# VH-VL binders against o27280, part 5

Target 1, 266 residues: o27280
Amino acid sequence: MDSMNVPEVLEIKRIVEESESVKTFIFSWDFRREVRPGQFVMVWDFRDEKPMSVSLIDPVRSEIGISIRRVGEFTDRVHGLSEGDLLGIRGPYGRGFELMGRDILLVGGGIGMAPLAALADEATARGMRVDALVAARTADELLFLDRLEAAGVNISTCTDDGSCGFKGFAHERLLTLEENHDMAAVCGPEPMMFQVMRILDERDVPAQLSLERYMKCAVGICGQCCLDDTGFRVCAEGPVFWSQELSRVREFGRYRRDPAGRRVPW

## First folded at step 3 (VH-VL)

Design t14
Fold by OpenDDE, look of step 5:
Structure t14 (fold): chain C 266 residues (1-266), chain A 118 residues (1-118), chain B 112 residues (1-112)
Amino acid sequence: as target 1 above (266 residues)
Amino acid sequence: EVQLLESGGGLVQPGGSLRLSCAASGFTFRSYAMSWVRQAPGKGLEWVSAISGSGGRTYYADSVKGRFTISRDNSKNTLYLQMNSLRAEDTAVYYCARTSYYGSFDYWGQGTMVTVSS
Amino acid sequence: QSVLTQPPSVSGAPGQRVTISCTGSSSNIGAGYDVHWYQQLPGTAPKLLIYGNTNRPSGVPDRFSGSKSGTSASLAITGLQAEDEADYYCQSYDSSLSGSKVFGGGTKLTVL
């Protein structure tokens, strides 16, 4: 068994409160173990284990950050932790984002901005021009704005209630933004991603999208994260997919599998 | 340095045709949407048309739809505006403008004058 | 006639603060679309002055500032200087006009 598959018990170095429902947990990381934006880790609180995207990759400080939204029992427990407490981390797993071209568009919704924030850091470090559309239900749920701005990212915001930026959904805002990009990276609610992908395809902008599915093993064995028709495993072939790949996935934007394997509509 | 240089303007009779060109330099041309904006003598600015970086998408103001055609040649770093069925109200200085991510026009040419008159 | 409404003219003395309003509707500024501002000196092409409601391009003095609220936007110029005499235009996007970019009617600023 690869040592990568054994959770390493790590101390929470710092906790950043991103919003009322989102915290970023920062850990010391040995970068001999490579990690890419778009990859995920399995977080173990010694009771349960959940996949989480890496939102911060800092080789200079030898740190990684994992942003977690409070949505259930597991995340409730994790949000109750303090600096100095321990978590088990194994990974990273999955296919991350690929950077290409000079100009990149990031489209993120809610916690979907987590992996995109990491990607933004890498892209800007490479000297790429980064534009970002950051979407959320309300202004107080917009994530990483200060961080992105500090990195030199051009930000456009979108909120369902219009409390900040464009009033409406991300795909609606996208229609009003210009095509000045060699590629796009998208992450957020699947219905959002579905609509955004359609627009990007119409614009002939190559796009990568990060999917969220129930993952149990993270190593492509259990099949819990398999996508219908294609047999793609989100944990192995993904979670980042090219739009051309997702065009073959019937369930994309329509439904997902719950922990019992039942189809659940979005 | 970003530079935009319009050409092709001139005097034309009503119903006539004219083709404007805009030569771009100092930036990756294909990476930016481009627009035409016009200004009638002594009047304000009016957006005319836009084209995406790849050229796959085009947009037109209602006032010019069906008469004007925007296009680009990314291999030549050139933007075009084919104007057909010209009217007196089309008389204006036509500016070539680079369009930013936000939809603003961050760089402008010096413009080329189009006069439609009998 | 313009989708966005600006006062035709404003004036101020050197050193004063002047404000130019840009009034839109629920289909443009009120929908949350960005407002941009341009300065056009006499006999010259327009220059981008403010983008994305509040951002200044490189080279634009901090005397110029933009704001947006509701269905309106505003350009403020502090420490008015003689060289600020120009026409100023606001610009946005309107969803009701088949996705058209729209300009205000322009405001002539006179420095007294």
Scores: ipSAE 0.369, ipTM 0.781, lowest interface PAE 1.6, mean pLDDT 94

Design t15
Fold by OpenDDE, look of step 5:
Structure t15 (fold): chain C 266 residues (1-266), chain A 118 residues (1-118), chain B 112 residues (1-112)
Amino acid sequence: as target 1 above (266 residues)
Amino acid sequence: EVQLLESGGGLVQPGGSLRLSCAASGFTFRSYAMSWVRQAPGKGLEWVSAISGRGGSTYYADSVKGRFTISRDNSKNTLYLQMNSLRAEDTAVYYCARTSYYGSFDYWGQGTMVTVSS
Amino acid sequence: QSVLTQPPSVSGAPGQRVTISCTGSSSNIGAGYDVHWYQQLPGTAPKLLIYGNTNRPSGVPDRFSGSKSGTSASLAITGLQAEDEADYYCQSYDSSLSGSKVFGGGTKLTVL
């Protein structure tokens, strides 16, 4: 068995409160173990285990960050932790984002901005021009704005209630923004991603999208994260997919599988 | 240095056709959406049409829909505006403009005059 | 006639502060769409002055500033100079016009 599949018990070095419902947990990381934006880790609180995207990759400080939204029992427990407490981390897993070209567009919704924030850091470090559309339900749920701005990212915001930026959904805002990009990276609610992908395809912008599915093993064995018709495993072939790949996935933007394997509409 | 140079303007009769060109240089042409904006003599600015960087999407003002066609040749770094069924109210200086991420026009050509008159 | 309404003219003496308003509606500025401003000197092509409501392109003096609130936007010019005499246009996006970019009617600024 690969050592990568054994959770490493790590101390929470710092906790950043991103919003009322989102915290970033920072850990020391040995970068001999490579990690890419878009990849995920399995977080173990010694009771349960959940996949989480890496939102910070800092080789200089030898740190990674994992942003977690409070949405259920597991995340409630994790949000109750303090600096110095322990978590089990195994990974990273999955296919991350690929950077190409000179100009990149990021479209993120809610916690979907987590992996995109990491991607933004890498892209800007490489000297790429990065534009970002950051969407959330309300202004107070917009994530990583200061961080992105500090990195030199051009930001456009969108909120459902209009409390910040464009009033409406990300795909609606995107229609008003110009296509000046060699590629796009998208992550957020699947209905959002579905609409955004359609627009990007119409504009002939190559796009990568990060999907979220129920994952158990993270190593492509259990099949819990398999996508209908294609058999793609989100944990193995994904979670980052090209738009051309997702165009073959019938369930994309329509439904997902719950922990019991039942189809649940979005 | 970003440069945009319009050409093709001139005098045309109502109902006639004209094709404008805009030669672009100093930037990666395919990476930017481009627009045409016109200004009638002594009047304000009016957005006419836009095209995405790769040409996959085109947009038109209601005043020109069905009559004008925007296109581009990225291999030649050139933007085009085919104007058919021209009307007197189409008389204007036509500017080629590069569009930014935010939808602003960050670079403009010097414009080419189109006069529609009998 | 313009979707965005500007005063036809404003004037000020050198050194003064002038403001140009741009009034829209719920389908453009009020929807949260960005407002951009352009300066057009006599006999020249327009130049981008402000983008994204408040941002200045490189080379634009900090005497120029933009703001947006509700259904309106404003361009402020402090320390008015003779060379500021020009036409100024606001621009935004309107969702009710099949997704059209729209300009204000323009404002002629005279430096007294």
Scores: ipSAE 0.333, ipTM 0.762, lowest interface PAE 1.5, mean pLDDT 94

Design t2
Fold by OpenDDE, second read of step 4:
Structure t2 (fold): chain C 266 residues (1-266), chain A 118 residues (1-118), chain B 112 residues (1-112)
Amino acid sequence: as target 1 above (266 residues)
Amino acid sequence: EVQLLESGGGLVQPGGSLRLSCAASGFTFRSYAMSWVRQAPGKGLEWVSAISGSGGKTYYADSVKGRFTISRDNSKNTLYLQMNSLRAEDTAVYYCARTSWYGSFDYWGQGTMVTVSS
Amino acid sequence: QSVLTQPPSVSGAPGQRVTISCTGSSSNIGAGYDVHWYQQLPGTAPKLLIYGNTNRPSGVPDRFSGSKSGTSASLAITGLQAEDEADYYCQSYDSSLSGSKVFGGGTKLTVL
């Protein structure tokens, strides 16, 4: 096995409070190990291990950031950590986003904005025009707005309750916006991504979507993250997929597998 | 720098035809929907027609449906408006405008004057 | 006549605050479509002033602000200056007109 599969114990260099439920943990990173937006790392708190998307890639400061939403026992423990505390990090893993063209659309929901924020940084650094549709349930759950604005990203927001921006869902807002993009990157709740993908396909906009599945090994061995019919492993062939690939995945937008392997609806 | 330059305007008799062109530069032309907006002398702005980036979708105001045809050549970065069966009420400055992501017109040409008169 | 209704004219003295209203309906502004504003100086092409209800393009002073509520939108100009004398147009999208872009009738702003 590659040494990259052994968790490296890293010190939390800095913690950024993104929202009430989301923190970004920043680590020093040796960029001899390449990392791309859309890839994930396995975070180990010495009790349990979870996959997390990279949300910050800063070669200048030699840092990466991992944004984590507080949603369960593991993330609750991690959120209790302080600067200077230690975490195990192994990776990065998976297929990241591919940038093409000059104009890119980002569509993100909730914590799904994490990998897209990293992608936005790369895209803007390359001189691309970046439009970002940022969705959340409420205004206080919208992520990375200041960061995106600072990067020169054009932002459109939508919230379920209308507390900020368009009142409604991301796909509804998208229908009110023009199709001025060479490609799109999408990440968020799968029902959202499903609807967004449909619209983008109708508009002939090439789209990449980042899926979330239960992962254990991160190296394509255990099969816990396999997608029905195709056999795609989210950790190996993904988590970023092209819309054409996902069109072959029956479960996409419909159901997922729980840790016990049962089908559970979205 | 984004630039839009209209041409093809002029004097035409009622029932006549004109073809307007708009040369675009400074941006990826195919990525943007484009529109024609006109303004009659001393009057307000009126949206005339729009075309998607790929050219696959076209839209027309009711006032010009069946008479005007919008098209584009992405290889030449050029927008066109074929105007047939022209009427006196079509007299206006015709602006080429780039459509932004938000649906606004973020860049405009200087316009070309079309006069329909006997 | 216009799908969006604007006052024909507004006026103000230098330094004052003026507002221009744009009244739509349930098929345009009320349907959730964005409102954009344009400034047209005499003898020139329109210029985008506000997009997406509240956003200012680069180069537009913060004296200009947009808002939207219900079926109406408003452009506010604070610290009115002589160079602000122009025609102002609101623009949106109307779903009842087969997907048409629609403009207001325009408002002539006079600086006294």
Scores: ipSAE 0.522, ipTM 0.822, lowest interface PAE 0.9, mean pLDDT 94

Design u1
Fold by OpenDDE, second read of step 4:
Structure u1 (fold): chain C 266 residues (1-266), chain A 123 residues (1-123), chain B 110 residues (1-110)
Amino acid sequence: as target 1 above (266 residues)
Amino acid sequence: QVQLQQSGPGLVKPSQTLSLTCAISGDSVSSNSAAWNWIRQSPSRGLEWLGRTYYRSKWYNDYAVSVKSRITINPDTSKNQFSLQLNSVTPEDTAVYYCARGEDSYYYYMDVWGQGTLVTVSS
Amino acid sequence: QSVLTQPPSASGTPGQRVTISCSGSSSNIGSYYVYWYQQLPGTAPKLLIYSNNQRPSGVPDRFSGSKSGTSASLAITGLQAEDEADYYCQSYDSSLSGVVFGGGTKLTVL
């Protein structure tokens, strides 16, 4: 149990280039250690450590995948790695998604599709009907489309520039859809999630949303990922939250804390 | 399009306060994507970062440890400028002072610089 | 004396490739992006490279940056007379909680 907090040095088995800015790193995984969609792991490149959502869970091949978007110093280094290289992985951590009902809606933006892709695999394996609204700024930033399609997911795309699918934002596309679902899972930019949550609430669709915050310890000790007014720690009580929980979070959709703990607007 | 124009005295006596102003054009001092820096350059100390100020729902200041006890960087939203105040100067503070814009507070590069102001500390 | 170490001088002839090194530690270059500035005589520094290897608009592609471990390097290919200037590397140092510069390299075009 306590051993999960010690990084395990794992070899990168494969690297899948998802887009120009996103790569999926695949590792062998001992599934005696359970992992759920929506949970995250701490990835250690022997210099720094960052939380990353699990995007692939494959018990048949005994593998997990971690999708990483190139956005900064750490991810730049990781993106420079090759198959056969080593990374430290500890976890998994956090609360993952719960599946309920028969029909599930996934709403993802950009790299937010990573945990949702894993959820889609589980849901479809359970025989659920899965609709996915995949959003990105441009067509080339849309993630996991082939994988989702292969899994039997009904995909709807939207892009900011209209290069693929609906021209507009995810919440705008959602407004055009009349069908209700038994449950929704949402992950992406927080402003997107905020708007999507509002719509889902109005429609009485139970929704789970995965938050992104700066995480340092991943074990609920340091408080770096603590949400104002509630005391929720994203790494411990999250990153997946029910909409009812987030309704009590003042900062949701408004601001976040940077690595120094300073409030910064979205 | 963004320009920085510096102003202030070029001569300061020891133990007095060095004061400089940097006027901003083409951007806002309260921009959520900018950080406003002061840097100085001298033959003896080379380029030396002094500190920065930036607005992210509220004002923040970061100061170099070497001058933290003597430095104040203040924004002026009404004039769209920011200032440098360095107290208790000594001849070691003689340098060309630059104001500069950081395009992002999470990064530390400076993409727009003022013209520089030579400040000499002498009795 | 500077936190980041640069050679004090470098030289090359027109058309040559020259490299300027910048050495740091785990608390700066090893963990944070490296930036490069060009300073022509009598002018303010100009951003040349950001985030290790990115070029701002207007900077020729003959300028390139790289980083490995705790060291960074600026490469100039097809050296031109106008490239004669001082070049500075810059990063952030977590131990000092501040921006740090190299001592600068004076590049002479022979």
Scores: ipSAE 0.000, ipTM 0.492, lowest interface PAE 13.9, mean pLDDT 93

Design u11
Fold by OpenDDE, look of step 5:
Structure u11 (fold): chain C 266 residues (1-266), chain A 123 residues (1-123), chain B 110 residues (1-110)
Amino acid sequence: as target 1 above (266 residues)
Amino acid sequence: QVQLQQSGPGLVKPSQTLSLTCAISGDSVSSYSAAWNWIRQSPSRGLEWLGRTYYRSKWYNDYAVSVKSRITINPDTSKNQFSLQLNSVTPEDTAVYYCARGEDSYYYYMDVWGQGTLVTVSS
Amino acid sequence: QSVLTQPPSASGTPGQRVTISCSGSSSNIGSYYVYWYQQLPGTAPKLLIYSNNQRPSGVPDRFSGSKSGTSASLAITGLQAEDEADYYCAAWDDSLSGPVFGGGTKLTVL
């Protein structure tokens, strides 16, 4: 096994509170190891291990950031940590986003903005024109707005309750936008992604979507993250997929498998 | 402070290979935050980007379409330098050649430049 | 012949405001950041502006960049004798898959 599969015990350098439920943990990173937006790492708190997207890639400071949403026991423990505490990190894994064209549209929902924030940094660094549709349930759940703005991203916000920006869902806001982009990157709740993908396909905009599935091994062996009908492993062939690939995935936008392997609706 | 020092012959015969070297101080040729570029300048063609090399867990090269078939940019980690080779030169390749650092592989601007080397292609 | 078009020359007197234009297309300036370089006589180009309007450390605030549509502009306020140089705009170009430069503008301080 490659050394990349052995967790490195890393000290939390900084913690950024992104929202009430989301924190970004910053670690020193050896940038002799390539890391791309859209890839994920396995985070080990010495009790359990969970996949988390890389949300910050800073080769100048030799740092990466991992944004974690508080959603369960594991993340509760992690959110209880302080600067100076230790976590195990192995990776990065998976297929990241590709950039092409001149204009890119980012569509993110909730914690789905994590990988997209990293992608935004890359795209803006390249000098691309970046539009970002940032969606959340409420205004206080909108992520990375200041960061995106500072990077020169054109931001549109969308909230379910209308507390900020467009009242409604991301796909509804998208329908109000007339501009065509060369490509789109999408990450968030799968029902959102499903609707967004449909619209983008109708507009002939190439789209990449990052899926979230239960992943255990991260190396394509255990099969826990296999997608029905296709056999795609989210950890190996993904988590970033092209819309054309996802069009073949029957379960996409419909259901997922829980840790026990049961089909559960979104 | 990052500095680039160029060296190489200023005269090359037609059909021969143009070779230049750029020595780096204050930074590493294998720095993840840098890309190392060659640019040339002539009255006829103006400023022209030729290509770059950079290290990101492995070495990458990007070349301009205009010279892609003839150009090689190689890093030398032992000497902390990088070189330019341009094969089958013609008088059209006469120019002042510059090495330059890009701040990142994602950026396509150069923030530190060498002193320049006039290379004349003449029989 | 340059992908980006600049006026070949510009001039001003000390203390004046001078503007240098750079015209491109949707395949470059229209879609990507613009950069500006200053080249003093007999020297290598120096980065003057990056990302349309950002100044590197050491560049005076009398230099400013702007972009609109497929065109960019470099403005120099309080023109000084030391500003006499060639100025080049640059941007990524999709058709060439690399950075392209303007033809340069020779700025004379009268």
Scores: ipSAE 0.007, ipTM 0.486, lowest interface PAE 9.9, mean pLDDT 92

Design u12
Fold by OpenDDE, look of step 5:
Structure u12 (fold): chain C 266 residues (1-266), chain A 123 residues (1-123), chain B 110 residues (1-110)
Amino acid sequence: as target 1 above (266 residues)
Amino acid sequence: QVQLQQSGPGLVKPSQTLSLTCAISGDSVSSNSAAWNWIRQSPSRGLEWLGRTYYRSKWYYDYAVSVKSRITINPDTSKNQFSLQLNSVTPEDTAVYYCARGEDSYYYYMDVWGQGTLVTVSS
Amino acid sequence: QSVLTQPPSASGTPGQRVTISCSGSSSNIGSYYVYWYQQLPGTAPKLLIYSNNQRPSGVPDRFSGSKSGTSASLAITGLQAEDEADYYCAAWDDSLSGPVFGGGTKLTVL
């Protein structure tokens, strides 16, 4: 078994409270190891293991960040941790985002902004023009706004309740934006991504979308994250997919499989 | 624009010390985002990384195992340059030597190269 | 005898697509970023690709890199006469605790 598949026990260097429900855990990282925005790691709290997106890649400080939303027992435990506590981290895994062109659009919803924040850092560092549509249910759930602004990202916000920015959904806001992007990266609730992808396709904007699925092994063996009809494994062939690839995935935007393997609607 | 200018003798006798200098322009030898490397190239050994130095609140030195016992890389902040010293040279050390900048200390790629210096070890 | 294995030579005609392979192991390409260098005759190597598939400024988009498993590949589309050069892959290697290079591929444009 490759060394990358063995969890490394790492100390939490810092914890950033992004919102009421989201924390970013920062770890020291050996940047000789490959890590790209859009990739994920398996986080092990010595009881359970869950996939989490890399939200920060900082070679200057020799750090990576993992943003975790509090949604269940595992994440409850992790959110109870303090700086100096230990977590097991293995990875990174999966296919990350590719950058192309000069003008890019990021569309993120909720915790989906995590991988996009990392991508934004890379893109801006490369001198790319970055527009980001940041969506959430409410203003207090909008993530990484200060970070994105500091990076020079042009931000548009969207909230379901209108508490900040455009009142409505991300795809509705997108319809009001200009069509002059070379590529787009999308991550968030799958129904959102589905609608966004449709619009981007109509505009002939190449798009990459990061999917979230139940992942167990992260190495393409267990099949828990397989997508119907294509056999794509989100952990191996993804989690980042091109829109052309997802167009072949019947279940995309329609349903997913729960931990028990049952089909559940979005 | 970052440029590297190499200088030093092209001929060294066996058992002597090979010494080269790389002058930096457009960047600082103590930059916290750069690493300064020495690489050599020969027909027999191909491209071979020798080592690097970089500043991150203090100076760090990474040397290739193959030359670790004989190599010293020294930064000079006053002159904004860094040097290579390779002791006890043999004909096997004959090569074109390059200094190069790494864009980041944690990535081992070099984005700016010196012009190269042929160093021949011969009696 | 390089840690990374490249074909010693490759050739193509102008306008063709040429691919140069680089084979390694889990201790290098399998775990770490791959870099590509172009070396024109009588010149120093030039960074062509970093981080598997990223192009530095000034490198044409007809150059692309890819990585899969323990192997990497450099693709050149629309081959031009000026592309005649030696190409080297590179990656960190755990065994040697440093970056290693391939043996190089001499690309001839016919």
Scores: ipSAE 0.233, ipTM 0.722, lowest interface PAE 2.3, mean pLDDT 93

Design u19
Fold by OpenDDE, look of step 5:
Structure u19 (fold): chain C 266 residues (1-266), chain A 121 residues (1-121), chain B 110 residues (1-110)
Amino acid sequence: as target 1 above (266 residues)
Amino acid sequence: QVQLQQSGPGLVKPSQTLSLTCAISGDSVSSNSAAWNWIRQSPSRGLEWLGRTYYRSKWYNDYAVSVKSRITINPDTSKNQFSLQLNSVTPEDTAVYYCARETYYDSFDYWGQGTLVTVSS
Amino acid sequence: QSVLTQPPSASGTPGQRVTISCSGSSSNIGSNYVYWYQQLPGTAPKLLIYSNNQRPSGVPDRFSGSKSGTSASLAITGLQAEDEADYYCAAWDDSLSGPVFGGGTKLTVL
């Protein structure tokens, strides 16, 4: 039988404005359906369906949050919605992050902080020490700082324009940090992740990275999210990959495929 | 219970405009959990999707390429209905026209009763 | 003519199992859900199956859908006289940015 799930129509319970361009939509969730940081759901609004990372997992309140950046027509429509409005949600899908050790480093860029925020909550709840390097173009685009701080995360920021924290890119900031961790989780622009991964590998820090690709079915059937050479399906074998797995993927950090299947450089 | 009631003329002359209306009960034309579609059926072309209108903080329309240049689908929130206008009709536009509600499952779960529209001089 | 391909006709005797095939491409069935509609003579199509294999309320469990690759199938078990109708498969097509339908299958109950 087909492994694709039927979307559920869920009411937007709450909306949190994270930044000018990012909102978190909160839904009631039946936790009989397990969800892990790093997994994604498919969000449907009739015109289109897009994969979105889960950024909040709250079993106490029976809620999940999905953070969405306004970047196109689909997200424009979604950002126009209000509390009480409905969205179709199916999932969760994909492989989430795995926690190991006692000391974890999170490196996130932009909306990439969404799954990492959820991971941070889990890690801190488990009693892990969490350091987070949060990167954005400007100070106003830094995400989840208050939430991370409240969770007990040690935060380091960097911005392209220097408006907050280190002036520069995440990998540059990382180079200035001498401390190693038991593991790292990385999510953000792929060029950023590529550079961060290289540094972590040189330091022998095990790393997991969450990839973003065009996804259609989310269940490993359509092949739209297949990575060249390896045949990895981002929706099935990912979106979270170990650095050792990604080292086998030549396209990583170099190019991606657009909805038409064309190679598009980063 | 959702019901769709169609109305409009069943005879249109060539080059004129085909106009149909679909009245909605049991749901809202501006619902963010539905899209409102027009589909036609003929022996020669089978079932053919023509277009849809739907509200997601603002109104959107999608049209089939085959009729895009001639088609307009308009919602009427005051009457809770939506309409079809197809300009410059030819005998090839002769068909049974249906309005239908599209769900989040991308399916058409409720249909109008259908309206046979014959294009003839 | 139709984007999705169905056999023009199918037949069976009461109590038999009948299957109707639907073939498409990677841009429709290959990447999207399949839907099935039943159309009785002189009536509008009725949703029979959605999301490959889900039945709306009121649809008997004699009807089932399946999908594999770029093909789908509707199965009717325990065929009844009232099942005589036209059956259409449908799917969203990414290349056309809209739903597409099969040519329909006329099912005759002998």
Scores: ipSAE 0.000, ipTM 0.480, lowest interface PAE 15.1, mean pLDDT 92

